# Ledger of designs, part 353: VH-VL binders against o27280

Target 1, 266 residues: o27280
Amino acid sequence: MDSMNVPEVLEIKRIVEESESVKTFIFSWDFRREVRPGQFVMVWDFRDEKPMSVSLIDPVRSEIGISIRRVGEFTDRVHGLSEGDLLGIRGPYGRGFELMGRDILLVGGGIGMAPLAALADEATARGMRVDALVAARTADELLFLDRLEAAGVNISTCTDDGSCGFKGFAHERLLTLEENHDMAAVCGPEPMMFQVMRILDERDVPAQLSLERYMKCAVGICGQCCLDDTGFRVCAEGPVFWSQELSRVREFGRYRRDPAGRRVPW
Short names: E, the ipSAE of ESMFold2; O, the ipSAE of OpenDDE; V2, 0.75 times the mean of E and O plus 0.25 times the DockQ between their complexes.

## First folded at step 15 (VH-VL)

Design Hd1 (framework fv_bamlanivimab; at its last look DockQ between E and O 0.92; V2 from the best seeds 0.00; counts 0 for: pae E 2.7 > 2)
Fold by ESMFold2, look of step 15:
Formats: C-alpha cells, sequence, structure tokens
Structure Hd1 (fold): chain C 266 residues (1-266), chain A 119 residues (1-119), chain B 107 residues (1-107)
C-alpha cells in the first residue's frame, strides 16, 4: 500500500487539446492500481503537487487521462509540457461515483465534465442510457462534446452567453429536461452544483456530487480538505458525496476556503 | 455530417509552390484535427502533417519540415496546405482528412487534389 | 517511425468468399489501428477504428480484431463492391503510418 503514496514518474504519452484552457494528458497506467470514475490523482511537476481529475480510464489499453485547466502558475507549467515529458502521479484517491439503474443524468460545468466523461464511458459500456447537460460560459469552453457523442451520450448544452445551445445556467436548462432518470451525477462550480442539487432533490432523483477543496496530503491527515460541521474530508470521504450527505454541510454552495483555511465568498 | 471539399488539380514547375484548400461543410472544425495525406501514382499513403483548426497549432512529419505549411481559417471553415520547393517526386494526389484527436483515425476524407510537377 | 506491414500484397477471391488481411506493426500500438478501403480514383474510406470498432454505415460483414502488433481485417462474405485496395493505419504515434496496401481482385 505504501507505493500508492509515492509519486510514480510517468511519461506523457499523448496530449489532447480540449479547449484553449484545457488539455488532457494521457499516460500508461498499471491497473493493479484500480481507478474509478470520480477519483482523483495528485500531479507533481517536480516543484509542486496538485489534485487533478481523471477523465479517461481505459484498462484495455492500460491508459488513463488527466484533464487539466490552465488557471495558474502550476497549470501553466504543466500546459507547457510536450509528449515524452515527465510528470509524477500519486494515487488514485477518494471515493468514486456509484452507478445504479438504467438511466443516468450527468450535469457538468466547465472542467467538472472531466470525471463525468469517465463515468459516461463506464455507464455506456454497461448499456445504460446517458443524458448529459454540459455547461460553460461560452461555446469555446464546452468540453468533451465530440467524445460524449461518439460514446452514444444524449447531449444538451448551455452557455452563459448563449453562443451554443440554451442561453443561461445549467439549473435553468435542467428545469426543461425529462425527469425520469434513476440517478444523477453532478460536477462543476459549487454554486451551480447547489442549484442543481436543489432541483434534483425536489424531483426525488438520487444525486451524487463531486466537490473540490484545497488538498495537500490526499489521505486525510492534514485536514485542509475538511467540510464545515461534519468533519468530512473531501480527499477521504469524498470527493463524491450523495446529496443527503451534503444537506448537512453549512458551507456547501455558500462560501469556499483559501489555502490558509479562511472563508471567502464564491 | 461534415464533408471536406478540396481545390482543383494543379500543374506546377519544379521549384515553385502549391497551396491546396480543404473546405469543411455541414459541420465545424471543433476539436478535430485536419490531416494532410498524399499518394504518389500507384503508391501507398503518406501522412504529411496536421492542424487543429480551432487552436491554429500545426505539426509536421519530419520529412516535410521546412517545406510544408498548414494553416486554417475558422471564418471560412477552410484548411490549407502549402508545399514549397516542389520536385518531380512531389507529383501525387493530396488528401485532407478529419483526424480524431483521441483515436487518430481519418474520417471523412476530401476528394483529393492532383498535383503534377512538370520538368 | 512505426512500420506497418500488410499481408498479402494482393489476393484473388470470388463473391461469397471469406477474406482475411493481416497487418503487423514494428512495435506495440495497443489497439490504435484503423482499416480503410480505397477504390481506383477515390479517396480512402474508413471501415474499422480502434482495431475492432465498426464505423457507422459500414456493412457488418466487415470486422477487425487484434491488439499489440498483429491485426486482422475480415470480410465474411465478399460482395462485388468489396473489390478494392485495403490499408491499415496506426495512430499510436506520429507520424501516422500506413501499411503498403492489399489489393483484393476478382478471381
Amino acid sequence: as target 1 above (266 residues)
Amino acid sequence: QVQLVQSGAEVKKPGSSVKVSCKASGGTFRSYAISWVRQAPGQGLEWMGRIIPRFGRANYAQKFQGRVTITADKSTSTAYMELSSLRSEDTAVYYCAREDQYEGHFDPWGQGTAVTVSS
Amino acid sequence: DIQMTQSPSSLSASVGDRVTITCRASQSISSYLSWYQQKPGKAPKLLIYAASSLQSGVPSRFSGSGSGTDFTLTITSLQPEDFATYYCQQSDDKPRTFGQGTKVEIK
């Protein structure tokens, strides 16, 4: 078990350019370390280490894909790498999504579509019907549409500026979608997830939501990923939570914490 | 479904350049690449390079580095391949094809552009 | 560069025959292998991708198999429109490379 907590230095096999700000990095992976949709890895660039979503899980090809949005100094350095360059990978960590029933709804905002793309592949491979609501600010930021379509996913889009699909927020589009899903999986900006969770709860649709929090250790020791009032650690008890677990969390959708643990508004 | 329509046949002198166009219709360039593949008379297929039109990034096979330029114009949904310093062995049919970024297969293909380099 | 070797270079067959074409890569390409059909004067047409996935609109008599270095295209009941040249293509690495082709001729 101690090999899971030491970064393995891996060669970048392929880079897929998903958008101006998002790339998927594909690595060979030994699936003796099993990976589930919704789990994350710690990516080490030999200076710093950050949690990143697993977006592709392919045991047959022995590959994983990790999707990274360029948002700061660390991710800028990683986006500057080429095929053949090295990164350290530690993990996987966390609780993944659980599939149930025959009909699943995915609701993803921005980079939050990454773990949902991996889940969509597993769900379609099981013969489930998959509907996806894919949200972004603009058309250029919509992720994984071609990949989801190729997998047989039924896609609805929304953009804040109306440049593609429904003009508006994900929860507004959700109100106009078919209500007969057996479950939902949600990942994206926390304010979006809160609004979507409220609608799904009113419809009595079981929902799992994937949260982001600042992480350092990824194994629950440091406490930096903790949620208010519950003691849940996103890296250990999550990042995927059932909506009923989150109903007990005061901070969900209301504020976030910086790396020093201070409350800041969304 | 996207369709790729290429510019017409060209006859060129050695040492000159040719620029072949590839217009997408019925779709967009989105997250696919456009690859260029040539086929000399009676021969097999040879990959030359590709561009991801949304992002303007091009890659080239080492054999063609320095002689080929691949570009795209999003406003007209058109990709271009320019081959310079033409030689008689560059006589071929030049195809554009949409390339999947994950799988790397080609579908659809343009109809092809015959380029003949005269002596 | 990854070299792709097809076998046979040509074959003769009758309508209704089962036809098998093989493709060997110079190194493992996992399942990053596609098959194309090309008729004289026409662009290639995708038949199979990811070694075994049938492209939409391609008749089910075409199938692909294999992984690693050895791959097979099979036509289970040859039809008149299937007389053409067939190419394999690897997409595991750049440059993308093709086999030399297999010409399927009428007996």
Scores: ipSAE 0.532, ipTM 0.798, lowest interface PAE 2.7, mean pLDDT 88
Fold by OpenDDE, look of step 15:
Order: sequence, then C-alpha cells, then structure tokens
Structure Hd1 (fold): chain C 266 residues (1-266), chain A 119 residues (1-119), chain B 107 residues (1-107)
Amino acid sequence: as target 1 above (266 residues)
Amino acid sequence: QVQLVQSGAEVKKPGSSVKVSCKASGGTFRSYAISWVRQAPGQGLEWMGRIIPRFGRANYAQKFQGRVTITADKSTSTAYMELSSLRSEDTAVYYCAREDQYEGHFDPWGQGTAVTVSS
Amino acid sequence: DIQMTQSPSSLSASVGDRVTITCRASQSISSYLSWYQQKPGKAPKLLIYAASSLQSGVPSRFSGSGSGTDFTLTITSLQPEDFATYYCQQSDDKPRTFGQGTKVEIK
C-alpha cells in the first residue's frame, strides 16, 4: 500500500457549525498534495473510516475543511470532538469537478453543498459568475449561504417546507429559472440530482454530478462503490461524473447499495 | 443589513451579576456567531466569548470561564451575556458583535453597554 | 493565547500624510487578521479582514498587507475623519485577541 494511502493524523484546528447536524472541521494541509473540489478524503477516528467531501480548500492559508453531517455512530463520535482533537485523514481521492466557461450553475441539496462550496470558491476566484441553487428540507438546514454570499455567489434557495425561498424541490425551482449557464455542478440527494440532470440535459447545459456511495477502500479495489452495468467505481472514476457518463448508469437515481452491498431503493 | 442593538447602561455592586442583551435586526443570525468584547476605560479590547445563536452553542475565554454565561433566544433574535461575581475591574463598555465563523472578524458591532461596578 | 503587538502605540500626523501601523503576532496566524477603527465613544468599525480584504464601504485609502506574524495597515492619505484609534485582531485561534491599539492624533 502506497504511503500516500496511510492516514495522516491531523489536529482539528477549527470547527464551524454549519447547521444543527453539519460541522466543518478545518485542518492544516500540505498542498504538495493537491486537492480539488469534488474530491473526497477518508476520515478515520481510530475506530472507523468514512469518506467525506472537502468543502474548503485554501492553499493560501494551507487549510482544508471537511464538512460532516451527523447521521450515525461514526459521525456522532466525530461531532463530539473538539478543536485540538485528532483525526486521521488520507487522500484526496477521486475525480473532482472541472470548471469551464464563464457562467456556472451550482445545484446542491443538503450536505451535497459541501463540495459545491469549495467549487464556488474556486470558480469565483477565477472570475466566473456563479449562481447557486441551494436546497434543503428546511431553512435551518440550508448550508454555506454566508460563505457563498461572501464569495459573490448569486444564491437562490428552496426548501421543502417553504420556510426559505422557493417552496419545493431543486428541480422545480430550476424549471422556473430561464437562464442557461456554460456548465453546471450538482450534488445532493440522488433523486434530486437525477431530476436536475434531466432538466440540464434538455437545456443542453453540460453538467457534472457528484455521487455518494458507500466507499471502503477509496482506491478502486474493493468494489463496494461500483455502479451497476458500467462498472464505474465512484471512488476512482468518480465521485464526479459527467451527465453523459451517468446516463449509462442504470442504477442512478433509482437505487443504491448499502454497506453490505445489498440493493436498496432511494 | 444586520444591526445589533444592546441594552442600556448598568450600575452594579461588587459581587452582583449583570446581564446584557444584544438584539439583531434586519436579518437572521444564520451561521454567524455573536461575540462579546469588552473595553475598560481607556483600555483595549478584550474578547470574552461567543455563541452561535442558531444552535445555542457557546464558548468562552478561559479568563471568564465559570463567571460568564452567553445565551441566545432565536425567537427574539437576541443574545445575552451574563457576568457574575462582578468586581471593579469589570467596569467597562461591553460590546456584542457578529462574528464570521470562517474568518473570525467582527461586523457589525452593537453600540456598546456601559457597565459600572462600584460600592 | 496569541499576543498581538501594535506599533506604534500612538502617532501624530497631518492631513494628507501616509500612515503605517504594524501588528505583530506572537505566532503565525496565517492571514486571519483584521483591522478596526474606533472613535471616542463609538464601537469599533471593521476596516480590513483576512489581512488585506477591504470591507465594503471603507475608503480605498485604507489597505492591509502581511501574512504569518507581521501585518501592516496603511492609510495612503490621511483624512480628517481618520483620526482615531486602530486595532488589529487575530482570528486564527481562541481566544480572539486584539492589539493594544494605535492612536492616530493630529499633529
């Protein structure tokens, strides 16, 4: 095993409270190891290991941020940590987003906004115009709005309950937006991404979508994150895919695999 | 545009407690924190602690740990700072300020609350 | 705690002068440094954040530079309304700490 795949024990420098269930953990990072928006790292709490998206990339400050949603035992433990505590981090892994054009649309749902927040920073730094459609179940679950605004992103929000912005789902909000972009980046619940992708395809907007799957090895060996029929490994060929690639993936937006590899519906 | 409006001046006896309020208007707290900073007469600025009103999570400077309590009421968009066991050295203007969780700078500031501790 | 040391503690200048205030951190704080202006009886006002980013509404005659431990606030041409006390503040670690202040007075 490559030494690059050995977790590096890092100290949590800062913790940002993004929402009731989401925290961003900030670490010092040696940028001799380049990291791109859309890539992920494996986070090890010395008991278990989980893939997490990089939500902050700051080469100037030599820092990265990892946003983690509290959803289970592992993340419960991690959320119990404090600044100064240690975590193991290895990576980055996977294919990140590619930026092109002048105008980019970001469509994110829930924790899916994590990689998009990092992408937004890069895009705005490059002088691109960035529109972001941020979706969540409720207003309190909307993520990274302050960061996005500070970066100069034009934000549109939608919530399932209508507590903020458009009442409805991201794809519904997208239908109300007439402007086309040079490209789009999408990340969130897969059913959302599926619908968004369809709309973008109809509009001939090139789109990249970040998939979430259970990943174990992160190096394309174990096959835990293989997508049906194509054999795409989310950890290796993804997690960012072009819409044309995902159009070949039968399971996309339909079902996924659980930790045991069993097919489960969305 | 967010504005912070603090409660009025206080005169307190040594050993007593003071509770200062900071009401946010013109917006929501979102993910910002509310920090409390005091300034003794003719002196510099001293950070006391902060709270994330949206979640009710607070942390304090070690110097004030155990003596300061920062709370927030989301329903009224108001943050509170309570300082107990007051002493003459606590005489100062107390400011609340919005803090960016990423950058850590303060903007905007409340107008300040003068607290005088005297026998 | 991270100590912030400003220099000078006070200075006298005239309208139109170039004014430079320095701030040194006891340890590297990257670019987590902000500058504030405070006038008597008023709350501090944010001028610069992230070491060099000008806050919206702040005149362009104000600028910030530096990284690591050494930082500088520059006023290219001092205006009458600029006579005040200036503070640097680190936000790299908790507790947040401020410099002792630099009072800019009329010569």
Scores: ipSAE 0.776, ipTM 0.901, lowest interface PAE 0.8, mean pLDDT 94
ESMFold2 (binder alone), look of step 15: mean pLDDT 93; pTM 0.949

Design Hd2 (framework fv_bamlanivimab; at its last look DockQ between E and O 0.72; V2 from the best seeds 0.66)
Fold by OpenDDE, look of step 15:
Structure Hd2 (fold): chain C 266 residues (1-266), chain A 119 residues (1-119), chain B 107 residues (1-107)
Amino acid sequence: as target 1 above (266 residues)
Amino acid sequence: QVQLVQSGAEVKKPGSSVKVSCKASGGTFRSYGISWVRQAPGQGLEWMGRIIPRFGRANYAQKFQGRVTITADKSTSTAYMELSSLRSEDTAVYYCARDDQYEGHFDPWGQGTAVTVSS
Amino acid sequence: DIQMTQSPSSLSASVGDRVTITCRASQSISSYLSWYQQKPGKAPKLLIYAASSLQSGVPSRFSGSGSGTDFTLTITSLQPEDFATYYCQQSDDKPRTFGQGTKVEIK
């Protein structure tokens, strides 16, 4: 294994509590190793390793943030950590988002907002107009609203239960918005992304979507994240894909593979 | 626009406890925290601790660890700072302030609560 | 703890003067530095955050600069309402710490 792929043991500099189930862990970062929104890192707690999206990229402060949702044993352990504790980080990996145009639409659901938050920072820093559709099950699960607002992002929210913003799903809210953008970036539950992509395609808006899959090696070797039937590896060719690429992926929006590689429905 | 309104002035005996309230109005805290900062007469500002009201988790400056308790009631949008084992040196104006978890600056501030500890 | 040292502790100036206050951190705090203005009997007011970002509603005569350990607050043309005590504050580490303050008095 290349030395680049050896986890670097880093101290948790700060912990931001984004929601009841999501924390952002901030680390000092040597930006000689460039990182882009949409890329991911492998987080190692010295017992297990999981891919996590980079949600904060601050070259000025030489920091990155990794947002982690509490969903299982690994993340339970990580969420139990405190500032000053150590984690292993290797990466970044994968293809990140590409910014184009002047007006960008971000559509995010749940933890999917993590990479989009980083993208929002970059886009606004470049002087782009950023609209963000932030979706979650409930108001309490909406992520990064304060941060996005501070960055100058125009936010529209939707929640399944209607506790905040539009009552319904992201694609439903999107249908109510007539404005077109130069490009869109999408990340969230795959069924959401699938519907959003369809709408964007119909509107002829170029779209990039970030997929989430179980990734083991992060270097395109193990094939754990290989997509049917294109053979795209989420860790190598992705996780960010153009809509045209995903249109070729039968798996997209239909099923995924569990840790054992079995097909399971969404 | 968020505003913070604190409870009134307190006069306490040494060894007693004081509990100051900070009520937020005009908005929601969302992911913001509430920090407590005190200022002794003619002195500078001293950070005591912070709570994230949304989650009820607090952290404290080591100087006050074990003697200060910061809590919040989401239903009333009110944060509390309780300081025990009061001593004359605790005489100060106590401020609550909204803080950003990322940036850590304070805005807005409450109007302050004067606490006088005297025999 | 990170110590914040302001200079000077006090200064006298006239309306229209250029005023410069410096703040030095005992260790690098990147750009996690804020400036506050406090008038007697009032709560501090945020002027600058992230070392150089002007808070909304703050007059443009206020500016902040610096990174690492050395920071500066500048008032290009002092106004009557600017006579107050100014504090720097680091938010890089806990506990949050403030400078000792700089009192700007009328000459």
Scores: ipSAE 0.739, ipTM 0.886, lowest interface PAE 0.9, mean pLDDT 94
Fold by ESMFold2, look of step 16:
Structure Hd2 (fold): chain C 266 residues (1-266), chain A 119 residues (1-119), chain B 107 residues (1-107)
Amino acid sequence: as target 1 above (266 residues)
Amino acid sequence: QVQLVQSGAEVKKPGSSVKVSCKASGGTFRSYGISWVRQAPGQGLEWMGRIIPRFGRANYAQKFQGRVTITADKSTSTAYMELSSLRSEDTAVYYCARDDQYEGHFDPWGQGTAVTVSS
Amino acid sequence: DIQMTQSPSSLSASVGDRVTITCRASQSISSYLSWYQQKPGKAPKLLIYAASSLQSGVPSRFSGSGSGTDFTLTITSLQPEDFATYYCQQSDDKPRTFGQGTKVEIK
């Protein structure tokens, strides 16, 4: 393994508060290790290590940002850190998004907007027109709206409870949007992604979707991130897949796996 | 398009305190910060501190730590800066400004609140 | 604290002149630099952020350049409304700090 597979201990340069449950941690980064939107890193708090999506990629300032939702013991500890505190970072790993055409649709649910925020920055820098459908359960959980607006992204929102934008699910809002995009990028809860993928496939819109699975090694040797039926490893062949690659995966949208590899329903 | 509207001018005696308000007009604070910057007569600009109103987290320049309190009320989209133990050198125009969490530039600015400290 | 030093402190210029104002940081601030214009009795107005990005609605005769410690604001053809005081500001580290100002006066 090269130096990319050993955690580098970095200082937290800046913390951005995105919501009550989501913070973005910004680090100095040597871009000899190139980072693409949709790739992930392994974050080590000297006790445990978890995969996290990169949400900010700034080669000019030599910075990356990693957005982390508080969901358990590890992320609670990380959220308790301050600027100047240390974390270990391995990576980046995985296959990122590929851009095509001039018009892109982003569909993000919850923290799934994190890698899409990085992609939106790249797409707008290329002169693409970017539409984003940002979904959450409530208005307080909608992420990156101000940042996306400042980047010139055309935003549509939906919330399960109707507290902001369209009341309903992302795929329901998607049915009311114009069908004029060259590609789409999707990230969020897997049931949402499955429904969105079906609509985009019907519309013949090339779509890339970012998946989450249990990861240990992040370089494809342990086998714990493998998808049923295909042998694809999320950490090596993904986490970003084209919709046609996912159409061969029977588990997609039906169940998930816990850290021990046991099937659990969505 | 949001604008920041501040409370009116104040004349205060040394040793007292002043509380300046900053209300978002045409919108809310959303996820932005609100910074407070002052300018003494004929002088430059001096950052005092900021709050992120949505989350209620504030931090202060070391010079003002212990004398300044910055708060916000989400329901009224209003931020407040209170400066205590006033001295004549605290005579200044006090500005609030919207503060980008990523970039840290200030836009827009409030119109300013003149505070005069004299006996 | 990061010290921001502007040069010159003041200058006199005529309409149509090219004006250059420099700002030097006491340590690298990458591109976390903004420029403001302030007229007497008014709040500052953002001109440039991220060292070189022109704010919406600001005339293209204004430009910014630099990275690290040395930054420049340029006005390529001074107009009557440009007579004002100009400030640089860094946002790389806390506290946010401003340069002392550069007053641009009619000759």
Scores: ipSAE 0.731, ipTM 0.866, lowest interface PAE 1.4, mean pLDDT 89
ESMFold2, look of step 15: ipSAE 0.703; ipTM 0.854
ESMFold2 (binder alone), look of step 15: mean pLDDT 91; pTM 0.941
ESMFold2 (binder alone), look of step 16: mean pLDDT 92; pTM 0.943
OpenDDE, look of step 16: ipSAE 0.539; ipTM 0.819

Design Hd3 (framework fv_bamlanivimab; at its last look DockQ between E and O 0.84; V2 from the best seeds 0.00; counts 0 for: pae E 2.3 > 2)
Fold by ESMFold2, look of step 15:
Structure Hd3 (fold): chain C 266 residues (1-266), chain A 119 residues (1-119), chain B 107 residues (1-107)
Amino acid sequence: as target 1 above (266 residues)
Amino acid sequence: QVQLVQSGAEVKKPGSSVKVSCKASGGTFRSYGISWVRQAPGQGLEWMGRIIPRFGRANYAQKFQGRVTITADKSTSTAYMELSSLRSEDTAVYYCAREDQYEGHFDPWGQGTAVTVSS
Amino acid sequence: DIQMTQSPSSLSASVGDRVTITCRASQSISSYLSWYQQKPGKAPKLLIYAASSLQSGVPSRFSGSGSGTDFTLTITSLQPEDFATYYCQQSDDKPRTFGQGTKVEIK
């Protein structure tokens, strides 16, 4: 716990450009600090600190990759960095995904594919059959397609504008897919995850979903990441929850809270 | 599956320039790189530079900095390499190749474009 | 720049022989090492990436090993189509650099 509260200053070893708005930053990593798919890190640019998805976990090369979407002032500054520049990283934090069975479905929307890409690598390394439904607004925003293909993942795509694959939302495409999975892992915009969760629950497919909430401490002390109905802390008991755990959470898919704690619509 | 098709052979005078094209077929450009590698007669392989065509970001080997320009046209799925101030030592076969952004290996390669520089 | 040195520069072998080619990097490149086969008048063909991963469609008689600075390509039973020039390539840093090549000839 003590090491998890102190950011370690690390050099950016490599930058991979995933899309116009998403970059993966690769760092050397000491795997005495174990990292599992679905866990997150806090990234510190020496002014501000934000939670970010781990998308690459490579103990053999002693590397991790952290995928960051440009969405505001903090991420704009980070996207302006080059190989050799420094970032502070603390973590990993949270509960990761748990694999079961032989056939897994991944459902990812936008940057939500980042933790699922790491999970896909682990699943294929175990010899599991992996199907991925990759969703975005446009074809240009579909993430990790080449990497997933190279790993042997069976990919289905959907885009809001129909520019690649199925035209429509992830849950609409999911209704048209074969129902032959032992489990599912879901990450993306919360309204999408809510709709996907309902379909998976009706199919009796065990599902794990990764949530995003505002975080300050990332270790469960400050209460900023708590879910309304349960007191679950996304940074401590999550970010990955089983669908059964989320069924008790009335806010899931209905509203979110801003940094001041106010309820706002999704 | 993906194929890279290059423009045809060229014969050039010293001091001129050459522009070689590399068209990707079997899909639109994705987030992979297109690297340019040359091979002088009877010699080994020499990396010149790379572009990620979708994003327009290019890197060059220091040896060629200032003489080589690598560009891409996303609408035609075509990358270009232009080498200026040609010398006899630039006589080579010029290859384009798809570069994986994570691993950095090259697969597939274009068929090559022979460029002969003679006075 | 990272220098890649192959050994030997040339070798003669017969069909059925075991062939071993080595590649040494001037600094550690972890496992960021690839092997290519090139026949006269043709483009190089990827055989091995990540030091030891066999590319799809490449015969299992090809194998790669090593990490850090020393790497080996092995052909366990040389076939007539394997007479070619072989190159290693590092991708740990830019510029990407190749070994000088190893020509495998009929004895």
Scores: ipSAE 0.580, ipTM 0.805, lowest interface PAE 2.3, mean pLDDT 88
Fold by OpenDDE, look of step 15:
Order: C-alpha cells, then sequence, then structure tokens
Structure Hd3 (fold): chain C 266 residues (1-266), chain A 119 residues (1-119), chain B 107 residues (1-107)
C-alpha cells in the first residue's frame, strides 16, 4: 500500500445540509490528485471506514464535496461532526463516468444523485445539455435540486408518494419521456437502475450505471465487492459500469451481498 | 420568484427583546438558508446568523451568540430572528436574506425591519 | 473572522465613467465573493456572485474579477441609476463578513 492509499486527515471546511438524512462535507483538495465524477473515496472517522461518493468537484476552488446519508452507526457519528472537525480521506478510487455527446440524461434516486450532481457540473461546464430525472420517496428526500437548477440542468422529479413531480418510480417517469439523449448516467437503488437500464437499452441510449456495494479495501484485493459470475470488482472495475457490462452481471438488480458476504435480496 | 416579506418596524426599551419575522412567498425554502443581516444607521452590513428552515438548524455569529435566536416555521414559510437584552447599539435595520448553502451569497433580501432601541 | 477591506470608501464619478472598486480579504477566500448594490432606504441587491458570475437581470456593464484575496467590481459605463453604495461579501467562512462599503457619488 503506497502513500496514495493512506488516509489524509482533512478538516471539514463546510457542511451543506441536503436533506434530513444527507449532508455534504466540503474539503480542501489538492487536485494534483485528480478526481472524476463517479469515483469514490474512503472516509475514515478514526474508528471505521466507509466508501462515499464524491458529489462536488471544484478544481477552481480546490474543493471536493462528499455527500453522506445517515444510515447507521458510522454515518451517525459523521453527521454529528461540525465544521472544523477532522476526517480521514483516501482515494479517489474506482472508475468514474465518461461524458460523450451533447445531450446527457441523468437518472438518480436518493443518495444516488450524489455522483450525478458532480457529473452534472462537469457536463454543464462543457456546454452539454443536461436533463436530470431526480427520484426519491418523498419531496423532502429529493437531493440537489437547487444546485442542479443553478447549474442550468433541466430537472424532472418523481416521488413515490407523489408529493413532488411525477407520482411513481423513475423508470415509470422515464417511460413518459420520449426524448432520446446521447448518453445516460444512472445511480440509485439497484432495482431502479435495473429498470432504467432496460428502458435505455430499448431506446439505444448508451448508459453508464454506478453500483453500490460493500467495499472494504477499495483496491480490488479483499473481494468484498466482487460481482457474481463476472468477477468484476465494484471498487476497481467500477463503480461505474456500462450497461453492456452490467448485462453480464447476473446479480444486478436481483440481489446483493451484506457486510458478511451473504447474498440477500433487494 | 421567491420574495421575502418582513414584519414592521419595532421600538423597544433597553433590556427587552425583539422578534422579527420573515415570510417567504412565491416558492419553498427547499435547501436554502435564511440569513439575518443588520445595518446600523449610516453603517455597513453585519451578518448575525443563518437557519436552514427546512431542517430547523441555525448557526450564529459569535458576537450574538447567546443573545440571538433564529427559528423557522415550515408550515408558514416564515423565519424568525429574536434578539434579547437589547441595547442602544442594536438600533438598526434588520434584513433577512435567502442564502445559497454552496455559494453563500444572499438573494433575495427582505425589505428590512427597523428596530429602534431607546429609553 | 475574515476582514474585508474595500477601496475606496467613496468616489465621485460622472455618467459614462469607468468605475473600479476593489475588495481585499484578510485571507484567501478563493472565489467566494459577492458584490451588492444598495440604494438609500433599500435592501442590498446582489450583482455578482462567485467573484465573477453576473446575477440574472443585472446589466452587463457590471463585472467582477479576482480570486484569493483581491477582487474587483467594474462598471464599464456608469449610469444614473448606478449611484449607490456597493459592498463586497465573503462566503468562504463564517461569520459571513462584508466590506465597509464604497459610496459612488455623482461628480
Amino acid sequence: as target 1 above (266 residues)
Amino acid sequence: QVQLVQSGAEVKKPGSSVKVSCKASGGTFRSYGISWVRQAPGQGLEWMGRIIPRFGRANYAQKFQGRVTITADKSTSTAYMELSSLRSEDTAVYYCAREDQYEGHFDPWGQGTAVTVSS
Amino acid sequence: DIQMTQSPSSLSASVGDRVTITCRASQSISSYLSWYQQKPGKAPKLLIYAASSLQSGVPSRFSGSGSGTDFTLTITSLQPEDFATYYCQQSDDKPRTFGQGTKVEIK
């Protein structure tokens, strides 16, 4: 393990409250260490370590943002932190998104919008037209709307309960949209991604999807994030995959593995 | 288009408290903050604190810590700033302003609330 | 706290003049700098954010530049409605702080 894999202790510069359960932590970043949307970092609170998506990439300001959803003990601790507190960050790791074409569709669900928000910034900066379908259970769970709008993204929302936008799931909303794009980037609950991917494939829209798995080492060694049959390591070959790659992954959209490595249904 | 409308002018005695309201119309708070900025007569602008109305979390400038309380009511889209232990130096126009959490700039502003503290 | 120092505190200019106002931060604030215009008895109005981004609806004669510690607001051709007080504001750290203001008066 080289120095790049050693966590760097960084001060939390700012905290953005995205929702009741999601905070974005802003850090100073040395961009000699390049980071791309879709890549992740390992966040260390000096007790435990978890992979987190980079949701903000600002080379001009030399800052990155990491969005973290409160879901367990680790994230509870992190959410208790304040500006000025310290975290260990190592990375970035994994394969990020690739931009192509002029028109891009982003489809995100919940915290899955984190890497897509970063991608949206890059895409708009490149002069691309960006449409974003933002999905959540409820209106209060919709993420990054203000930020996306400020960036010039055309937003369509959908919520399970209909509290904002289309009532239903992302794939259902997508079916109502007839416009095709040059490419799509997708991130969210795997069942959502699975359905979205199918629709995009039928429409011959190239799609990249970001998978979430339990990752321990982040360097393709431990195998905790290995996908069945293919042997793809989410931390190394992913987390961003092309739809053609995921079509080879039998478990995609069907089941995942828990921290102990047990197969569990979605 | 979001607009911020503040409560009317206040005249207060030293030692008393004042509570100013700021109602947002034309939209929702979403993830924006509401900052409070005051301006003494003929003076510059001074940031007092901010709340994220959607979540009810507030932070304050150290100068006002313990004396200012910022709250929000999501149901009425209204933010409040209460300043206690008023003194003559607190005489100012108090503004609420929408704050972007990422950029930290203020837009739009309320029309301001004049607070006069006099014996 | 980050101190913001504007220069000059006041200036006199004529319609059509090029006006330049500077703002210096006591420490680097990257591009977290905004400019506001305030007229007597009115609330401040956002002109520029992120050091150089023109707010929607603001005339193109206004521009902002700079990064780090030194920033500039420029009015290419001063108009009658531009006589006002201008403030810079940093948003890199809390508390948010403003410059002391620059009053642009008619010559």
Scores: ipSAE 0.777, ipTM 0.901, lowest interface PAE 0.7, mean pLDDT 94
ESMFold2 (binder alone), look of step 15: mean pLDDT 92; pTM 0.949

